VHH binders against q9y6x5. Designs and how they scored, part 491

Target 1, 379 residues: q9y6x5
Amino acid sequence: LPPKLLLVSFDGFRADYLKNYEFPHLQNFIKEGVLVEHVKNVFITKTFPNHYSIVTGLYEESHGIVANSMYDAVTKKHFSDSNDKDPFWWNEAVPIWVTNQLQENRSSAAAMWPGTDVPIHDTISSYFMNYNSSVSFEERLNNITMWLNNSNPPVTFATLYWEEPDASGHKYGPEDKENMSRVLKKIDDLIGDLVQRLKMLGLWENLNVIITSDHGMTQCSQDRLINLDSCIDHSYYTLIDLSPVAAILPKINRTEVYNKLKNCSPHMNVYLKEDIPNRFYYQHNDRIQPIILVADEGWTIVLNESSQKLGDHGYDNSLPSMHPFLAAHGPAFHKGYKHSTINIVDIYPMMCHILGLKPHPNNGTFGHTKCLLVDQWCI
Key: E = the ipSAE of ESMFold2; O = the ipSAE of OpenDDE; V2 = 0.75 times the mean of E and O plus 0.25 times the DockQ between their complexes.

## First folded at step 24 (VHH)

Design un9 (framework vhh_8dlx_2; at its last fold request DockQ between E and O 0.91; V2 from the best seeds 0.88)
Fold by OpenDDE, fold request of step 25:
Structure un9 (fold): chain B 379 residues (1-379), chain A 121 residues (1-121)
Amino acid sequence: as target 1 above (379 residues)
Amino acid sequence: EVQLVESGGGVVQPGRSLRLSCAASGFTFSRYAMHWVRQAPGKGLEWIGNIYEDDETYYNPSLKSLVTISRDDSTNTLYLQMNSLRAEDTAIYYCARHIWGEARTHKFDYWGKGTLVTVSS
């Protein structure tokens, strides 16, 4: 039988939550599997870009999902969470569920993972749920496990997405110990439900399961605001994305716009597109706007208004507060092994290996995950 | 203070048309994309569509044929034209301001109080 893999994402699960809170179910999962303590995600550290990087192994400049809000100046199309169904935005890469279906007589399933409800390269996930925040974790899990057990051709790759603890992180801030403890307890309980369900169905020993996240969360404050309106008139540019990485489309000379913004705040770096640091791998795509503004950790860019968010993400991907974790269990993985760090793009070639798929060209390094796998040598 | 005030709701017969308005104040309206959403009794929030600052529009595919969104920046007003109304269109309708860079659960930062539309014979 072909190997099977379930990829689970808890949005906005910061890596150090594992050190600061109790996760009995997740710790048991880790004990019987593997843990990567820190996953260096891609810049910008936002939901859609990083989820697509996980399943493509590509930096954002390569797969084309460069933000949660995008604009293409040539076609004049807009991208956002509400209008994310146009394949135009996704077709610059091939996600693993498409590869899985095209390389073999296999099916893929998805519960609300970004991009899974879109025909990419004229291929859509064999089974999928349209995004609906009102659908419970239980219902999502039930659908995924049903598809894993009863599909023909068999589902060999499945994704499951959940919105917490990101939503709560935004609302309460990661430093709110009381509220976040409650939220994270619920997450651990959901992991318990997942494991129990898999055991009940006889899938636990044969199914490879990866639990990960797309980014972390940093504390924000009303005392750390950067007001763009104090630096530049709104008539001089169109705002494509705002905080903590603003995307600026000039309506006047780019240099003039840059000069008005370059000293706007000591807590914000302003880059012309060609001057974006190489380490971000965030330059070589037309969807990246001519000017980007990058706020320092914990600072919020605003338009002459206050911000109600007490937590946010999207900052420099080298910041530990932006890093998620990865845990895994199944026949492909060791038991009781912990690894320090990998890059988020490394997950793709690992998943391809597990599934017996030929990976598309990607930015991941398979060597970084060899120590997690039972069939590889760990030097 | 940011304010959004919906109006134009009421009781209408099936097959009729209705135009809702949203009056915006307290911010530079022309800079923001705006959304319409609705909530039927006992159901979750449903996204209807949006309009960007450049007048580009996007719609829920299930509602596309029945709705048109427009805006007048000179009067800071957002509109929702609904045609061929059905009983299933009974809901509270809200206008909401777009928030950049958010995904999934945080799509909007400000909402109106809503206007009730009841479609009944």
Scores: ipSAE 0.905, ipTM 0.956, lowest interface PAE 0.5, mean pLDDT 96
Fold by ESMFold2, fold request of step 25:
Structure un9 (fold): chain B 379 residues (1-379), chain A 121 residues (1-121)
Amino acid sequence: as target 1 above (379 residues)
Amino acid sequence: EVQLVESGGGVVQPGRSLRLSCAASGFTFSRYAMHWVRQAPGKGLEWIGNIYEDDETYYNPSLKSLVTISRDDSTNTLYLQMNSLRAEDTAIYYCARHIWGEARTHKFDYWGKGTLVTVSS
């Protein structure tokens, strides 16, 4: 009787929202399970890279999804959310749903987690939804629970992705208590609906459920803009990604482009690829461009335009504002335990353990998550 | 002020072709990837495809052989060529400006007002 796991992401759920807003349903979930108060995510702190890091246990340089916007000069391929389905981008790693799907007498299901509608290593979950932001949380949940209950071979690993609070965090900023309180209450109600649905279907007692996120959110302002066009003529480079980590492909001598940018703003660090700090683990992939610009927290890189965002993410992964949380409940997890921090790459080997899967080589450390698990000694 | 203005819509018989235009102003058009999106009556938004500043194009797989996106940077104009039109192609067609580094929601920062295409006998 193989153990079952449901992995849920609420995009852009900053860890300290738990302290600053009320979550009666999520707090009940935590009370009967475990909480990791801060998850240190990977740099850059963007959606596609961090969702792939959760399910591969790899740093971005190792799994190849290094940003939400990428360019490969050899093949002339572009990557964005609109054109994200080419396996070329995803095939540098093996996500957990592929490993699980290939086990005898098991299958995987997916409701819109980044990458799950791509045939990675010629493998796609037996049950999945193509990404469509118009599909309600209820419909995503209904499909997932139907597949968990009614599939042959049985679904043992399932994912569910929801776009909030990221979308609203960008629109309002995390400091807008009135709008964010309304948004976060809706999310808490969805968590309540999830738990209630699992109970009504008889899944709650034997299903392991992880509720987590990919990154946090920081407040932005029109007073904190960095105008690239004031520092460098746009004809000297190709822009691959803009803010808060710009990816710069020089059209002229790389050192000249670097020199024009290095003094652009005291609120932006400019790195040649070889000089990117080692702690970012963000250097050893051809998809990382020759120059990156890293804005200070709350600063926005723009092209001689105002910014419409009041919140953003993608900043230095040491910043607490970039950190999500992790909560979990189920037969594999202790009840009422709170843990300070793990690395986001640690989630993968933990999930492999719960499912009885041999992890692929990865950057996670199983020992960091042992205290969450009933079958492990916490030392 | 960034502006996008679609044109070329109208009533077209099934099986015919139609070319839509999007006139861009208020920004350096040649620097941006541009998108076409449509909305059929009572339906959500459907992405048609895009074109990057280097003329690389990507299409919704269900539309790939039916549409061609092109651009003329000298006139700041984006085009959508549609062939073998069907009744299900009836929609409001929008052009939209790409925004770097977004995922899942808020993929475009500026939209046109749209142009209606009606495919009927």
Scores: ipSAE 0.828, ipTM 0.926, lowest interface PAE 0.7, mean pLDDT 94
ESMFold2, look of step 24: ipSAE 0.825; ipTM 0.923
ESMFold2 (binder alone), look of step 24: mean pLDDT 83; pTM 0.841
OpenDDE, look of step 24: ipSAE 0.856; ipTM 0.933
ESMFold2, fold request of step 25: ipSAE 0.799, 0.817; ipTM 0.914, 0.922
ESMFold2 (binder alone), fold request of step 25: mean pLDDT 83, 83, 83; pTM 0.841, 0.841, 0.835
OpenDDE, fold request of step 25: ipSAE 0.900, 0.904; ipTM 0.954, 0.956

Design wn1 (framework vhh_5j56_2; at its last read DockQ between E and O 0.91; V2 from the best seeds 0.90)
Fold by ESMFold2, last read:
Structure wn1 (fold): chain B 379 residues (1-379), chain A 127 residues (1-127)
Amino acid sequence: as target 1 above (379 residues)
Amino acid sequence: QVQLVESGGGLVQPGGSLRLSCVASGFTFSASDFTAIGWFRQAPGKEREGLSDIYGRSESYTSYSDSVKGRFTISRDNAKNTVYLQMNSLKPEDTAVYYCAAGEYVRGSDHWQYDYWGQGTQVTVSS
């Protein structure tokens, strides 16, 4: 009778979409469970780093997935959205599905969550799908529910990932109410399908379900471009990541590269690694390059070309536009409770508590989530 | 393999209309939520410009650049694996080679990547 948890992410689901758009199915889910209105995510506010922070409770500098594009100078390895399967990148932390399935009589299942198709510490999710964006939400859900219902040892922790509203958010930007309304209505329909599928299979009453996201989205524009080629020649650096946080590996003296960049745009902060603000918790990892460039909200760093996207994320994690939400339902959670905010790293120790797992050392604070849980004194 | 074939280009007077077609083969664009077919154009001496795209599995989602919004309409026929661009109120500035392209969105890419391109069809708007 072990406790079970399904963790669901809809990528790029900005927190204030909940109040600016209609979500009849998600609102019903929230009404019978809990809502955290704003989740303060980790810097940089990108997909791979924040998904790994959810499942490890660690800041990016501590878990080592510091961006969607990375370079390791010692091993000469590259990480990208299309080259993410080398365990080298993931092995600086232990995600919750590894801890879970190493317990007696437990397994883990995954449909597309970042890292779940990688053997981290020689351990890959017990049931998983290799990442493929062409696999429908329905197929992902069917696999997850089949594994939750039929596996031996039983699946007690499962993850489910969907690329929307991030994909469409980049295309339209969050200010395109007409198009985003259609996108978000589809997502709400998928949430309705999820709940109905769980009810039909008899899972709904005894399964804990968290619906959350990794980051929000802000509006971009062709009028808000920072052209790096106008400030510095390509020959002076290697570009590891571009926008909105550029990662710069100098090919010449670091101070010389910094000086060429520091006055490039009033809409961009240029940091030597040791000068990155402490509040970012983004300094103490060799994968963080010697110089980073941080664009202001809504600005795009380019190499002298136009941008194709009208929405982006990755900016300062203090920006409300970068914050997702969290909703949850199940036997571990109160019903009809709304909470203002938590940190995204707080999700991990809460999940460990729900599953009866000993958390690894992490940056989360269990006390921040106590009020969501029926078995805790709310203070 | 994957192929995209444009048709429907030609000479038209200012204020006129044309309808471009893009027939896809070697893949089914409605078999993925995250495959888009887009229309692009390139005038001599200019950068290639994105105009409109359409994506989605069962629902169609469309986008338009400001330069063509209100004048051009993208649509598709999933049974024919074909995407159309209806071009109304054409201006001399619309003179270009028009391309269709297939794009994909993947987890963590932060952009739609168009890797498959048609050979293009010439549109000339002149009196």
Scores: ipSAE 0.872, ipTM 0.942, lowest interface PAE 0.6, mean pLDDT 94
Fold by OpenDDE, fold request of step 25:
Structure wn1 (fold): chain B 379 residues (1-379), chain A 127 residues (1-127)
Amino acid sequence: as target 1 above (379 residues)
Amino acid sequence: QVQLVESGGGLVQPGGSLRLSCVASGFTFSASDFTAIGWFRQAPGKEREGLSDIYGRSESYTSYSDSVKGRFTISRDNAKNTVYLQMNSLKPEDTAVYYCAAGEYVRGSDHWQYDYWGQGTQVTVSS
């Protein structure tokens, strides 16, 4: 029988939550599997880009999902959370569920993972749920497990997405221990439900399960604001994305706009597109705007509006606060093994290996995950 | 059709208390983990500000602005599909039109978006 893999994401689960809060169910999961303590995600550290990096192994400049809000100057199209179903945005890469179906004539299933309800390269997940935040974790889990058990051809790859602790992290900030403790407890309970469901269905021993996240969360404050309106008139540019990485489309000469912004705040770096640091791998895509503003950790870029968020993400991907974790369990993984760090793009070649798929060209390094896998030699 | 109806506003003396109610219809706020009911207010000549919200399916989560922490308490009755704002220790600066709103969190938005609003109820705190 072909190997099966379930990829689960809890959005905005910062890696150090594992050290600062109690997760009895997740810890049990880890105890019987593996843990990567820190996953270095891709810049910018946002939801759509990083989830697509996980399933493509590509930097954002390569897979083309470069932000949660995008604008294409040629087609005049916009991408956002309310407008994410146009294949135009996703077709610059091939996600693993498409590969899974095309290479091996297998089925894939998805519960609200970004991009899974979109036909990419004219291929859509065999089974999927349209995104709807009102759908419970239980219902998502029930659908995924039903598809894993009853599909023909069998589902060999499945994804499951949940919006917490990101939603609450934005509301409370990650440093609100009282409220975040409750939120994270709920997440742990959901993990418990997941494990229990798999055991009840007889899937636990044979199903590979990865639990991970796309990014962390940084504490924000009303005392750490960067007001762009104090530096430049809004008539001089179009704002494509705001905070903490603003994407600026100039309406006047780019250099003039840059000069007005370059010294706007000591807590914000301003880059012309060609001057974006190489380490971000965030330059070689037309969807990246001519000017980007990158706020320092914990700073919020605002206009003449007050932010309602006490937590945010999207900052420099080298910041520990932006890093998620990865835990895994199943026949492909060791038991009781902990690893320090991997890159988020390394997950893709690992998953391809587990599923017996030939990976598309990617930025991941399979060697970084060898120690997690029972069939590999760990040097 | 989504509808929110506020009630309970009025005139109160400084230091007094008032309880506002927001009755939701056309949806069940407790049916989603990511539906929030929030209280907002707008004073004359000022921008609308968020005060408090409540969300969650079975277990509820609440938040408060600094301006009302310790004085206001948000709660809900799922059976009545009603959210309450208990306002204690009211101050003259609390004078405003108070609104309840319904919103949701969606993947990739990175914010709670309130799209449905009540008509508002006047709260006046004066000696």
Scores: ipSAE 0.937, ipTM 0.970, lowest interface PAE 0.4, mean pLDDT 96
ESMFold2, look of step 24: ipSAE 0.853; ipTM 0.934
ESMFold2 (binder alone), look of step 24: mean pLDDT 82; pTM 0.831
OpenDDE, look of step 24: ipSAE 0.911; ipTM 0.956
ESMFold2, fold request of step 25: ipSAE 0.872, 0.840, 0.865; ipTM 0.942, 0.932, 0.941
ESMFold2 (binder alone), fold request of step 25: mean pLDDT 82, 82, 82; pTM 0.831, 0.835, 0.831
OpenDDE, fold request of step 25: ipSAE 0.936, 0.936; ipTM 0.969, 0.969
ESMFold2, last read: ipSAE 0.870, 0.869; ipTM 0.942, 0.940
ESMFold2 (binder alone), last read: mean pLDDT 82, 82, 82; pTM 0.831, 0.836, 0.833
OpenDDE, last read: ipSAE 0.936, 0.935, 0.935; ipTM 0.969, 0.968, 0.968

Design wn10 (framework vhh_5j56_2; at its last read DockQ between E and O 0.91; V2 from the best seeds 0.91)
Fold by ESMFold2, last read:
Structure wn10 (fold): chain B 379 residues (1-379), chain A 127 residues (1-127)
Amino acid sequence: as target 1 above (379 residues)
Amino acid sequence: QVQLVESGGGLVQPGGSLRLSCVASGFTFSASDFTAIGWFRQAPGKEREGLSDIYGRSESFTSYSDSVKGRFTISRDNAKNTVYLQMNSLKPEDTAVYYCAAGEYVRGSDHWTYDYWGQGTQVTVSS
């Protein structure tokens, strides 16, 4: 029987939520499978970039989805959460569902994972849902499980995306124990429903399931604002993205814009593109703007107004608050094993191995995930 | 076609109470996990201020600004597609036009966006 894999993301699920909140269903899932306690994600620690890094194994500069809001100076195109369907943005890499469904006798299914409703390299996921946040988790799961059970050629790779706890994390912040405990309890109930449905359909024993996330969340406050309008006039630049990594396209000489910004706040680093730290792997793409501003953890860049966010992400990927977790269960995985850390780009070559796919060139290291897999020696 | 209609404003003495209603039509706010109805206010010469919102498909999730927490309570009646703001211990600084608005969260937005607004209802707190 061909191996099958379901990849699930709960957006904004900070790794230490597992320690700080109760998850009876997720903990049972982990007990029967594997846990990676911290996944080091890619900079910037935003939703679209990290979801694409999971499925391509590439740093953002290499796959071209460098932020949730982008501008391409060559084509003059704009990308946003409401304008993300142009294949132009996605075509700098080949995501695993494209590779998978181009194999003989295989198809791919998707429920809302970023990019799966786009024809990337003229190939769209074999079964997919157009993005609509109004579609319930239960409907997404119903579609995925129906496709896993009823498709010809068979669905061997499926993705499932859910907007929580990110949506509520932005509203409350991770330190709001009362509200976040209710949010996270609902997420745990959804995980329980997922496992129960897979069991009822006879999928549980032979389907590999990865539950992960793209990033974490840090607490923000009105006491930690960086007012960009106090430092520079709007007429000197075009704002491509604001916080916590601002993307600045100068309208005047870029050195002059840099000089106006460099002393704006001690809680913000200002980089010319060529000076972005190498450890970010965030320089070699035309979509990365000439100047970026990187706020310190918990600080918000604003334009002379208050922020409505009490939680945010996008910060330096070395920060533990930005890291998600990974849990997995299925015939490919050990049972009851806990691993400390992997890089988010390592997930792609592991998934390719599980599915018997030849990975495209990527930044992941298969050796980092060997200890999770029953068919590998852990060395 | 989305419409929000506020009611229940008026004149009230300091320390008094009012209950505002927001009736939604053209959509069902409890049909999505990620649709919120929020209350906002704007006093003359001031910026619009977010006060409270409520979201969720069946279970309600609520938020409150520090300026109204403990004094204002948001609630909803899903059968009537109506959201309420119970305002207690009213102060002269609560004088404003009060708006309800419908917002949404989508993947990658990093914030809730309120695109649909009512016309507002005047609340005046004075002796």
Scores: ipSAE 0.876, ipTM 0.945, lowest interface PAE 0.6, mean pLDDT 94
Fold by OpenDDE, last read:
Structure wn10 (fold): chain B 379 residues (1-379), chain A 127 residues (1-127)
Amino acid sequence: as target 1 above (379 residues)
Amino acid sequence: QVQLVESGGGLVQPGGSLRLSCVASGFTFSASDFTAIGWFRQAPGKEREGLSDIYGRSESFTSYSDSVKGRFTISRDNAKNTVYLQMNSLKPEDTAVYYCAAGEYVRGSDHWTYDYWGQGTQVTVSS
């Protein structure tokens, strides 16, 4: 029988939460499997881009989901959380669930993973839930496990997405130990529920499960604001995305807009598109706007109104606060092994290997994950 | 149809207390982990200010603005689909129209959005 893989994301689960809070269920999961302590995600460190990087192995410039909010100047289309179902935005890459269905006589299942309720390359997940935040984790889990257990052709790849601790991280900030401890406790309980459900169904020993996240969370403050209105009149540009990486579409000469912004704050780097640092791999896509502003860690770009968020993400992907973790369990993985760091794009070739799929060209390095896998030599 | 109805406002002396109620209809706020009921206020000549919110399915999570921490307490009765704001140690500067709002968190939005609002209830703190 073909191997099966369940990919689970808890949005905004910062890597160091594992060190600072108690996770008895997750620790048990890790004890019986593997842990990557830090996963270097892709720039920008946002939800849609990084989730798509996980399942494509591509940098954002390559898979085309370059932000949670995008604008295409040619088609005049907009992408956002409320407008994410146009295949136009997703078709610059092939996500693994499509590959899984096209390469083999297999099915894929999805519970609210970004892009899974969209036909990509005219292929949609065999089983999926339309995104609805009101749907409980239990219901999502029930559907996923039902599909994993009873489908024909069998579901061999499944995704499960949950909005915490990101939602609460934004509300409380990651430094609110009192509230975040409760939030994270709940997450651990959900992991317990997941494991229990898999055991009850007899899937635990045979199903490969990856628990990961897309990004971390950094503490924001009203004392660390960058007000763009102090530097440039809003009539001179269109704001496509705001904080902490602002995407600027000039309405006047680009150079003039740049000159007005370049010294706006010592806590913000301003880049013309062609001058964006190469290490970000964030240049070669038309959906990246002519000017981007990158706030320093913990700084918030605002207009006239103050931000209500106490936590945010999207910053430099080299920052530890932006990094998630990866834990995995199943027949493909070692038991009791911990690894320091991988790149988030490395997950894709690993998953392809586990599933016996030929990966599309990607930016991941399979060698980075070999030590996690029982069938590979660890160098 | 979603409706929120505030009640409990009135005139109170400084140092006094009021308990506001927000009755929600058309939805069950406790049926979602990511539905929040929040209290806001708007004083004359000032912008609307967020004060407190509560969210969660079974276990509830609460937040407070600095302006009301220690004085106001948000709570809910799931059976009645009602959210309360207990306001203690009221000050003249607390005088405002108080609104409850219903909102939700959506994947990729990176913020809680309140889309449904009550009509508001006047709270006046004066000697």
Scores: ipSAE 0.936, ipTM 0.969, lowest interface PAE 0.4, mean pLDDT 96
ESMFold2, look of step 24: ipSAE 0.830; ipTM 0.925
ESMFold2 (binder alone), look of step 24: mean pLDDT 81; pTM 0.824
OpenDDE, look of step 24: ipSAE 0.911; ipTM 0.957
ESMFold2, fold request of step 25: ipSAE 0.871, 0.864, 0.871; ipTM 0.942, 0.940, 0.942
ESMFold2 (binder alone), fold request of step 25: mean pLDDT 80, 80, 80; pTM 0.811, 0.812, 0.815
OpenDDE, fold request of step 25: ipSAE 0.936, 0.935, 0.936; ipTM 0.969, 0.969, 0.969
ESMFold2, last read: ipSAE 0.869, 0.869; ipTM 0.942, 0.941
ESMFold2 (binder alone), last read: mean pLDDT 80, 80, 80; pTM 0.813, 0.814, 0.817
OpenDDE, last read: ipSAE 0.935, 0.935; ipTM 0.969, 0.969

